VH-VL binders against o27280. Designs and how they scored, part 99

Target 1, 266 residues: o27280
Amino acid sequence: MDSMNVPEVLEIKRIVEESESVKTFIFSWDFRREVRPGQFVMVWDFRDEKPMSVSLIDPVRSEIGISIRRVGEFTDRVHGLSEGDLLGIRGPYGRGFELMGRDILLVGGGIGMAPLAALADEATARGMRVDALVAARTADELLFLDRLEAAGVNISTCTDDGSCGFKGFAHERLLTLEENHDMAAVCGPEPMMFQVMRILDERDVPAQLSLERYMKCAVGICGQCCLDDTGFRVCAEGPVFWSQELSRVREFGRYRRDPAGRRVPW
Key: E = the ipSAE of ESMFold2; O = the ipSAE of OpenDDE; V2 = 0.75 times the mean of E and O plus 0.25 times the DockQ between their complexes.

## First folded at step 3 (VH-VL)

Design k12 (framework fv_acasunlimab; at its last look DockQ between E and O 0.05; V2 from the best seeds 0.00; counts 0 for: pae E 15.5 > 2, placed apart)
Fold by OpenDDE, look of step 4:
Structure k12 (fold): chain C 266 residues (1-266), chain A 118 residues (1-118), chain B 108 residues (1-108)
Amino acid sequence: as target 1 above (266 residues)
Amino acid sequence: EVQLLEPGGGLVQPGGSLRLSCEASGFTFSRYWMSWVRQAPGKGLEWVSGISSGGSSTFYADSVRGRFTISRDSSKNTLFLQMSSLRAEDTAVYYCAKSYIGKAFDIWGQGTLVTVSS
Amino acid sequence: SYVLTQPPSVSVAPGQTARITCGGNNIGSESVHWYQQKPGQAPVLVVYDDSDRPSGLPERFSGSNSGNTATLTISRVEAGDEADYYCQVYDSSSDHYVFGGGTKLTVL
C-alpha cells in the first residue's frame, strides 16, 4: 500500500473500555497489509486526523485495536462514538519494535502501554519471557494488566501515588530490579523514557523507545515531526528508536515542538 | 580504536573439537550482541551463532546446532565459540562480528581460518 | 528459512552507477543491510536499515528497499569499489541472520 493513501473507512467492530479515559477501538483488518507493534495509524473522524498506536494485532480474528486516550477535542469526539460507527484509518506507518533474544523488558507509562501490549503479545507468542513494568499516575490508570497477565507476562506495577505497586516513578522502580534482559522496549511520557533509557544504558541493556510528536502527513514529507539536530522524522525514522539514536537527539526528554513549531518543555 | 581480534584457528581432524576466541576493545563489549559468521573458501557469508549482550540468550544456525556453543566473558571482553564434532563442511574463515544499531554488524574481526581435514 | 537472492556478478565502467539487487519475499518490510568485502579482507558495513550510511562511508553509497527488492547503489564508481557485496537481514521468526549469496562487482 502506498504510504500516502487515503484513509480507509472502517466500521468500529468493538469498543473496549480500558480505563475511565482510555478506550480500545477494534476494527476488522486485512492482514495482507502487515502491521507491526510500534507502528502507528492515522485515525480520521472526518474532521481531524491524529496518529495512534496499534495496541492489538490479532491475525486469528483478523482484527486490530487502537487505544485512544481522551485528552482533547478530537479524542472527545472519538470517545463519543459507538460500535458500528465509522472511522477513517490509514497506515500503518513508521518503524515498529524489533524483537531480539528470549528475555524482554517492557517499560510503559500510561497510554504508552498501548504499543507495548501489542509487542507483548508477539513476544509471548514467540515463546519469549516478557517482564513488564507498567506505570501510571494512579491505579485506575494502569492499562492492560489483565490482558498482559493472561498472555503470561510478568507484571510489575508502579504508581505515582502508591495506590498500586511501587510508589514512585518507573525509573525508580527499575532501579530496584536487578535483573538484566536481552533487550528492552520503552514507551510513555518522555521524561520517564529519558530516565529509563539512562538506567538501561548504564546496565548495557539494548533499548528501543517509542516517541510521540506532532504529526501531519505521517509519510516523512511535511517535516512537522522532525527532531532537532538529527533531522529524524518520527513518522518515518521512528516512532521507535534505538537508544543509540536518541542519544544524538538533543530535545529528547527536554522539550518538543507544538503545532506552531514552538518549543514546549516537558 | 575499535577492534576485534580472533586468535585460535587451525587444523583439526573430522570429529575433533576447537575453541575460537575473539577479544574486543575500543567499545563497551557487554552492551552489544555478538555473532560468529563464517565463510567457506570461495563461498559467501554464513551466520553461525549469536549471543545476547548479557549472554543469557544464544542462537545457532541449523547447520551447527548441537555441535557449537557460543559464550562470552565480560570481564575479559572476550567472545568464544566452542566447536565440536567438526566436519569438513565446517572449513571456513570464522569472523567475530559486533552488532550495530538494530541487527547489522558494524565491526568485524579479520577472521581466523579453521580447516577440518583428515 | 528466509532466502535472499543476489545476482552473482555486476559490471560497471568507472564513473558510472552500479546497482546491486537483493531479492526476498516481502523484503520491503525487512531491514536490509549491505556489506562490502574486498579480497582477503573482512566485510565492511556500507549501508544499514535499508538506506542509512555508517559514518565515514562515502555518499556514493546508498540503499533502497521496497516490495520484493532491496538495492545497493554505488554512484561514480571507482576502481577501489571492486569487491563482493552482500545483503543481509534478520529473520525474527527463526532468530537467524540471513545473508545473500553475494555479488561480485567488477569495475571495467
Scores: ipSAE 0.084, ipTM 0.676, lowest interface PAE 2.8, mean pLDDT 93
Fold by ESMFold2-Fast, scan of step 3:
Structure k12 (fold): chain C 266 residues (1-266), chain A 118 residues (1-118), chain B 108 residues (1-108)
Amino acid sequence: as target 1 above (266 residues)
Amino acid sequence: EVQLLEPGGGLVQPGGSLRLSCEASGFTFSRYWMSWVRQAPGKGLEWVSGISSGGSSTFYADSVRGRFTISRDSSKNTLFLQMSSLRAEDTAVYYCAKSYIGKAFDIWGQGTLVTVSS
Amino acid sequence: SYVLTQPPSVSVAPGQTARITCGGNNIGSESVHWYQQKPGQAPVLVVYDDSDRPSGLPERFSGSNSGNTATLTISRVEAGDEADYYCQVYDSSSDHYVFGGGTKLTVL
């Protein structure tokens, strides 16, 4: 029951190419240290450390997977690694998603489908009915469709440019889906999550939302842990929040803060 | 003010039926899961039944499954428990309770006594 | 079915600290909630999500949850704290709310 905050050096067991820009790195994991969908780990390449959501949790094979999108220097270096190479993994951290009831709606945008893919596996294993709305800017950025299909998930898609499925944004597609759900889980760009949350609130569907920008705060190493309107210490609570908790946060979906505390629009 | 008001219970013979109601005020009733929790005289709390915010899912303790039916009417902000095939061991104070999905019961009704005896 | 175990009674002197335990298999992975019930009254939520307090509750009430045991801690106990205390979890595998058997706190 001791608190540990030291990276373990783990070998990359397998790499799955999810898309041109996204790879899932798979590691052996000792499940005496439980990991839940919605939690994240700190990934250390022996130079920099970044938070990454857990996208695969497989106790049968004793494996976890971490899906990483190539967006900058750190992720470019990690994408250059091969099976057999080493990475430091610290965690898991943060609160995971909670599952309650018989059916769940997943709404994921881009890489936000990563933690939701792990949640889909747990929900289906539990016997829940799972509907997933998978959104991206283009067809090439839709993630985990084959994995979700194999798990028995009922899938709807949309792309901003209309290259696959419904042409439009996630919240526009959601308005055409009228099924009632006991709960929902949402992960993706913050503006998308804000619009989706408003619709789910109107439908009286309790929703959990995962805020990627607060993952680093949850381990206590981020200086930007306070939300503008509440003084709320996000680093202690995130990255997953219930919609009822987020409805009081004025900055959610509207702006963020830079290191100097200035408001920056999304 | 957030409140759950239970009108009152009654005395029922074994094998009989009784319907309980719970009226909500001060919050958006349709947004919350609702449950019935009972307490036999001198005994502890026992969860009996629950219903999801939209009413699409209902849940029952094994002791009441097939005999009790939970329902809600959002137009009246009212929760119901239809009890049938009542047994002496169903004698208890019945509380309606509000939760945000599977979370804590933050608001409770005052309780209504149901006595099952001849 | 998931089972929560509480001691039937705990006695404490005024001003001292009372600790009420709630045992359950791997309960540290669940969210535990605590209720206070006085004779003839409905239960009142005193701690939720392991360690959070509802608005208006004194800071003397706190909670913890780890491994197989959750604990409600009442510091600087007052005569008015005398009541029955219940722990509660939501068992997601059955979609059942589960209560402990209750603990009677007696302030000597």
Scores: ipSAE 0.657, ipTM 0.834, lowest interface PAE 1.6, mean pLDDT 88
Fold by ESMFold2, look of step 4:
Structure k12 (fold): chain C 266 residues (1-266), chain A 118 residues (1-118), chain B 108 residues (1-108)
Amino acid sequence: as target 1 above (266 residues)
Amino acid sequence: EVQLLEPGGGLVQPGGSLRLSCEASGFTFSRYWMSWVRQAPGKGLEWVSGISSGGSSTFYADSVRGRFTISRDSSKNTLFLQMSSLRAEDTAVYYCAKSYIGKAFDIWGQGTLVTVSS
Amino acid sequence: SYVLTQPPSVSVAPGQTARITCGGNNIGSESVHWYQQKPGQAPVLVVYDDSDRPSGLPERFSGSNSGNTATLTISRVEAGDEADYYCQVYDSSSDHYVFGGGTKLTVL
């Protein structure tokens, strides 16, 4: 059995409250298990197991951070844990982001900023210029702003209610921003990603998008994370896809599937 | 108003070369993938070659790989197909086509005839 | 090198419904596009993404795709619908566009 398929039980070293609904759980990590921005881990609370974004990759302190939004029963239980409590972690899994060029645009919505924060750290460490468009419904839900600023990222914000930055959706703000980057990385609500992808394609900006789908095995065996139209497995061929790969995917931005495989509108 | 125009074409001997061009108007040329699609007399459609919006990726059908080169010039809104080592089997009407969502071809040129015969 | 198979011809009476099939292994996982071509003319997109209609096309043109078969359906067939019809997919594993062999629709 590959050790990537068996959860390692780890102690929660620190908990960072990112917002009222988002916490980052920090663990000691042996970087012989390499982790790249855009990969995910399966988090096991001894009752259930869910995929979660890695938001901090710090080989110097031998730490990783996993950001979790409170959205249901599993995440409610995990949010109730304290420093010193245990979680099972397996992974990492999936295809991470590929950095190219010298100028990168990050477009993140809500918890979608988690993998992009890790990518921003790697990009700035490589000497790239990083612009980030950080979107949320309200100012209180804009994530990682202080961390991005400290890293030297040029931040633009937007909120649905206008409480911080541009009032409106991320794709509307994007239309008002500089049109020249070497690449983009996008993660957030799938309707947002669809609209952002169209604008970036029209601007001839190569884009990578990180998708969320229902996952069970995380290694591509069970087929539960498959995209219509292509047969891509999000856990094996993704979660990060190039925009060209997604242009053929009928479900992207149009609907999602529940655990029983039924189409459900976004 | 949206148009693709393929001036050129012609008669070429086997082993010869020919360059096709396709002039685009009425849309933002630099943002779309473009392709060449051909149709031999009395036969069906055959995709020949494609190019990404920025020109960084090029793709070829097996029948033309190594003999044809696709390129684009966004300053002139023009798509090109450089054909070399031409064979009788390359005789066809060549269409320029614009990609659309889902990799359909929504806009086609009128086509230009290339005849390869001795 | 994905292969699409179409019947070489279909004949229908005016006012009836024509169905043109496009066969492929697991074609239901692909986005299927359909083109109409009249003699001496360039192809025209009539259905994309299995079932979506380009702006300006009659509602009489519709499509479906599941399993190993995609189908173009033309209801209330008119003499002007007489043409060749091609199905097409983009095969992301090879980065090739693939066309079916075409179907000649004859309006009796």
Scores: ipSAE 0.000, ipTM 0.415, lowest interface PAE 15.5, mean pLDDT 84
ESMFold2 (binder alone), look of step 4: mean pLDDT 92; pTM 0.947

Design k13 (framework fv_acasunlimab)
Fold by ESMFold2-Fast, scan of step 3:
Structure k13 (fold): chain C 266 residues (1-266), chain A 118 residues (1-118), chain B 108 residues (1-108)
Amino acid sequence: as target 1 above (266 residues)
Amino acid sequence: EVQLLEPGGGLVQPGGSLRLSCEASGFTFSRYWMSWVRQAPGKGLEWVSGIKSGGSSTFYADSVRGRFTISRDSSKNTLFLQMSSLRAEDTAVYYCAKSYIGKAFDIWGQGTLVTVSS
Amino acid sequence: SYVLTQPPSVSVAPGQTARITCGGNNIGSESVHWYQQKPGQAPVLVVYDDSDRPSGLPERFSGSNSGNTATLTISRVEAGDEADYYCQVYDSSSDHYVFGGGTKLTVL
């Protein structure tokens, strides 16, 4: 892609602390390079480069936001930065979400709520009714609740430990919700997405799911990315897929492969 | 209380017709796929027919296709099976069943006996 | 048409482990569900999605599924576990639900 493949060094304009482990880094952005919810950028700290989902798209302020969870050396270094510090950004990359119908259900787990927060903004701007099921292991891992509320989103929460909202998993909470939707968008841990997809398929709700674990393939870090069974390639067509596409891939949500090519349960 | 209630079956002559009903309570009926599963005396479970949540998509086992019609009324929380051209081999206990994760059935009706005799 | 094969009967002593198999061509690529049925009663879901257990069911019930065989395992068998057990899959190519022939578990 034209200018998207050259990293631009941008100043961190603002940092929002979403939780103890998650920060949103906000940059000025030239919207001649369009960004859509569900797309990602490569973030470069001048040592390593990692893919990050775009969590805020604000053409009025000419800003984008990138939400980063602290999980290793790279993210620890980035979390140590302050407003005014510099990061390299290139992109956007990947296939974003498509919106259809009058109402949408968002189902997000942990940091998977980041791309869905950007989608919520676009859906509400289009006049859609938005319901969000926000799931996490504990209350402190629930993300973007204030932002979703400010946007007019109807929020349901669940935590594995019962520290906020429904006590249980996202799919268990979804079974107790009474609303029908024209479409859904799902992002989070793959086992959660698989269970949610099954329920939505049973209800005849078309769903889009974001496969975050394979974003790096889209920028050539991996030689080839393939979901097996159908020859489906995440790096060529992702990270966002319709449920009908993923339902043909037996490995999705059930198995991964180790370096020897053996199936390993999630 | 989550429940599927089947009010009764009957005795029918071969070639006859009968309508089964199943009333749902304790869950949002309109959101779930529903099925009919039957069991002939001393035999195993056999899936008969299914209907998606929206009501327009229906599917049938080969043995009943063209003879049975599944339908639902979400305003009354009721599932129906209209059986026509009944045969002796249709004699069975008929269960309505609610779909669950992975296309399992988590809630079953109590069953209603349909006897087709000459 | 897809076919699931179960042994017609399995016998086990109280306190031992019962294993009931469900054979199908490449069944490891399907999601397998298991039902318990006692005489005169409706079936009860005991294992779904190969290995998940419904809330309120004893931990003694577990499942596995790989290759051409799925297995329902009942640990520390009790007299009350005596029942018929059925496996079930959904064949997405035909939109058909398929049940196995059933296995009678006898606790001797």
Scores: ipSAE 0.006, ipTM 0.458, lowest interface PAE 11.0, mean pLDDT 84

Design k14 (framework fv_acasunlimab)
Fold by ESMFold2-Fast, scan of step 3:
Structure k14 (fold): chain C 266 residues (1-266), chain A 118 residues (1-118), chain B 108 residues (1-108)
Amino acid sequence: as target 1 above (266 residues)
Amino acid sequence: EVQLLEPGGGLVQPGGSLRLSCEASGFTFSRYWMSWVRQAPGKGLEWVSGINRGGSSTFYADSVRGRFTISRDSSKNTLFLQMSSLRAEDTAVYYCAKSYIGKAFDIWGQGTLVTVSS
Amino acid sequence: SYVLTQPPSVSVAPGQTARITCGGNNIGSESVHWYQQKPGQAPVLVVYDDSDRPSGLPERFSGSNSGNTATLTISRVEAGDEADYYCQVYDSSSDHYVFGGGTKLTVL
């Protein structure tokens, strides 16, 4: 079955500067193609194609947003674009977040707040109580605080350097927060997510975690992104997984892959 | 030993009331969602009601909304179902069951028979 | 609201493979759980989150879930597998747990 789409060329309708290193690119979207928080699209600049999480889903304005951090040549080129310029978009792809219960905890690190911002909008629209722990290295890297506040989210912040909120790492801050959430959603650097997952597991809070390295599996490019501790490759759809699924992946939070596909400690 | 004990059902006349209880042991009761699932004689499983970990949110199947009230006392590791305005079609074995929201029911009580007849 | 459809009965001979289906609109996007119930007993979880097995359950039990159909597969069926089987999902739109109507597995 052929489930791969050809990129559609779309005009950049609006650009929001979230920080010095992050921009949100907004496009008109026909919501006959449903988009869910946690899903991603392939963004094509007519030279390279990269997966990007959807950070804004606005059916009222008929818009989607894609937040992109400047970290390399592709993202540097995209950051140089202006309103009215064109990008290729195909998707959405992947398994999105599932919302269950009444009280949800969001734990986001850096650009990992992008898919969680979209989830926060959906959760609040459903009448859920939303607590967000927003983590970054420094205050200027904290993302979406005004948007989350406008949505009615209860926000806690932490920064590695102490420039805003709690001084320390996300998992250290999490230990000081309320324990009575029905579920959690987590997105950020893999070592952070591993530490957060362990705390949520001890609290018996079911969690969903979004992993960029599994996005290739969701679009049919399985390669080596699904290798488990037995060496057996299993193709799983991402980027969102339940913590119970990830706890069985020995490599999560412990190992990464080098270009040859070998396990290398973080 | 991990278990859910349902100390007994009863025979109730139509329009009457009955309170079911379920006593948990062997796990940290306060960390889990709890539900009531019933099964009428010769029929399938039907979820009736659920309550979150803290007891602040309750959920009901359409068939029982307004008539049944679920509650919990985590200090006593006990789940309750207060049933009122009982009907003949409420006759069933009632199971308490442990889960997380959106997850499987991994531990079930033995079931308690509730018979509604005159 | 959400409805799960199971065949009312499935018959297999000992040693054969039994397949019990659970139909639901876009059920592949949900997590499906399966329960075994023997006469006079409480249900027992046999497969959860589409394909995972609880500790202590035989490897003969497995599951899959895609599109509009989830399937419970019981390989090398034994007489002791004769029971009613129920699928279950959580319908997040209504905050309700939903069970299928059940399938009676008859061995031989």
Scores: ipSAE 0.042, ipTM 0.585, lowest interface PAE 6.1, mean pLDDT 85

Design k15 (framework fv_acasunlimab)
Fold by ESMFold2-Fast, scan of step 3:
Structure k15 (fold): chain C 266 residues (1-266), chain A 118 residues (1-118), chain B 108 residues (1-108)
Amino acid sequence: as target 1 above (266 residues)
Amino acid sequence: EVQLLEPGGGLVQPGGSLRLSCEASGFTFSRYWMSWVRQAPGKGLEWVSGINKGGSSTFYADSVRGRFTISRDSSKNTLFLQMSSLRAEDTAVYYCAKSYIGKAFDIWGQGTLVTVSS
Amino acid sequence: SYVLTQPPSVSVAPGQTARITCGGNNIGSESVHWYQQKPGQAPVLVVYDDSDRPSGLPERFSGSNSGNTATLTISRVEAGDEADYYCQVYDSSSDHYVFGGGTKLTVL
């Protein structure tokens, strides 16, 4: 619809500081435009526009939330805003996660927990059992633990430095966890997602993985969807893909492409 | 270092009031749920009250509801427990505690003794 | 409303394994946490989320949780492990934290 393609100028209703580098911006939302976990919106600060995953979907309060990590000029400017300030929002866009079965596993790294937090809310509301593996470099970078606990999620953590939970990487922690899941949803750094996918594939657990580098393809910006040396392209319906779609893509977890189309290692 | 410091405590007459405080350092206080947990002499741990990270939602054990008020001041990194209409059975060591994974408590204050007697 | 039941005391010889139980209706569906408390000191988290250990705690402490019983296991017990131990869950239906009554571990 036209309303999905035109930015709506919305007031920042509330800002939640999730960590030193992550904030969640909360807006009133008219749920006549449905938003599903795994979808993203385009955030416009009246200079630049960037895709951001929706991290909170609350029809009861008529609110959505967008969690943003401070990693560059655009995000630095947005982090400087206050409650009452305005941002342009258009969307939602992209494929959302699909829930299947009774028991699900969420594996999130860093800011990748943002879309998974929204998914956890929906899964628990449906009566599903949710296990979440939350990974970060340090304890202070683990995100959404209180929100996941409030939703009734069973949480396991790992940190690279061992400051909270298992000392090690997400895929190493996953090897120590119960194997009984009907599906998994994974979001985080691509090398982490690749290692997690391999373990889930061996366990015959279907997984959905969110690849944020393909968000722009969903809104018609081409070139970001070229995935291997054979000219193969992933469907422009990202960012969420099934593991079976990614298992044959040579570059997943190994390299990406620069603007000239050349391979750049992770 | 991550720590919670509880200055003071005291002796209070039945029916009196007292405010406890807990000062946080070494972590971003505003990011975490906080609780008060007490322990009567020779007894076990009893959760008393909890507050969400933003201070907008508060929770109380049945034994203290209507008499105790939990609050927080993120600008001062301080948690409070305002206690009123105190009874002899409120005599206990009171601990502030920081929420952790699975609703555990990973960091505890040193405890402050509240004695309610005439 | 939710109640956690612990034995009041457990005795063990040095070098042996101590097991402390925590009983609760369908407790296997909850995350169970364990605390050690020595006289005059604040509690210390020793096991969280059923079986995980905080950084810096000895590997001798472990946990399990299934059905109606959670268990704290302390292997190769040392005199310094003598303390009171408490289990704890969060009851999401009431938004209450619930502690067990505590178990006094004596190392003889």
Scores: ipSAE 0.000, ipTM 0.389, lowest interface PAE 17.6, mean pLDDT 83

Design k16 (framework fv_acasunlimab)
Fold by ESMFold2-Fast, scan of step 3:
Structure k16 (fold): chain C 266 residues (1-266), chain A 118 residues (1-118), chain B 108 residues (1-108)
Amino acid sequence: as target 1 above (266 residues)
Amino acid sequence: EVQLLEPGGGLVQPGGSLRLSCEASGFTFSRYWMSWVRQAPGKGLEWVSGINSGGSDTFYADSVRGRFTISRDSSKNTLFLQMSSLRAEDTAVYYCAKSYIGKAFDIWGQGTLVTVSS
Amino acid sequence: SYVLTQPPSVSVAPGQTARITCGGNNIGSESVHWYQQKPGQAPVLVVYDDSDRPSGLPERFSGSNSGNTATLTISRVEAGDEADYYCQVYDSSSDHYVFGGGTKLTVL
């Protein structure tokens, strides 16, 4: 792609079925346009356009992958597509993850493992030691385990119902894992991310968290976007934030805003 | 190479004291919970004591509490076990061990024999 | 106090599958780890977090954990697998590491 602001119509090269509700769509990509883990693209089905995180970055094969969970009309239509069909792709957009140090902890919940899978590939390629805590409601919703294992990642799992690995929530499982890493990256449901962030802060582990709800702001869809009274510009800085940036946002993990701007409990 | 080296061993009379040391190399010692695990002759593994990465929290098996003190000096990559009021039943090979995912132990020292005889 | 129960001995023929059990109250809610120890040597981690294997270990070693029983499974057993095997959990209520009594695997 020569321009990040104009959709390019790309052929679906391959589709990987990750679960009953998640598919990864793979496209040829010209890596003269930089793509980093944690960034997203706008996917256009010629009716609607939605932001999707990049889950595979493969410069050797000149491919990117976009993992999509079936949750509504747009994603249901996209899931009905086949290899050889066309989608519009625009981007990449947003701030990606930054790698530092020698070891990293990844904590992913559900589809939040998608951007973390791309990050795991980059971290292992750099020779970092990677530990991943993969969390979901049930065993069937755990994503990317085979891919992470193939990459040499040290994997822990947990499910809310105990159908695979530790029975409990990600933050409860995290309390049984090693105390220190050079950094962490976290992506998943906001309440899970809030609890994980608290534990990592107590362990003095710098963490980066990816907030899906702020991806739209990076392309100007929201118009003006601020987190709170500090005047922090989410659309300019997101979707990936350092834990120190989020620790002063009272809304993170507790409240959301309705269309009128009113605070609503999670 | 990732390694835990336990220099020496010891013969001690009942009621005596002995300090064990364990020197780490090949990993960032200061980031990991460390433990001491012992094995009496012909017996199984028994966890004795643990210390968190920062050295602020220490934990002991009931059999050694009040008699043993675990400590660490992360600037020297060294783990210590100070043993006092030693008893014949403390006779064992003592292993230092590095914690891992789920509170497993992935790296073990070679073991040091402590013999308490009367 | 949490207690892990292992059979004292298991015998298996070369090429067969050995299964070593570790019993504990509601152990399926804990992370279970397995160690191999040969005479005169330090233990070696062979399975961690119920079913994961350390890098470089043969695929022949696997684990499961459900209800009140965790199991170490060694497929296509070789003479070199003769050793004592220990299961281990961390009891968060007491902040204690707990080991099973050990199982001696004999390959006949």
Scores: ipSAE 0.000, ipTM 0.401, lowest interface PAE 15.1, mean pLDDT 83

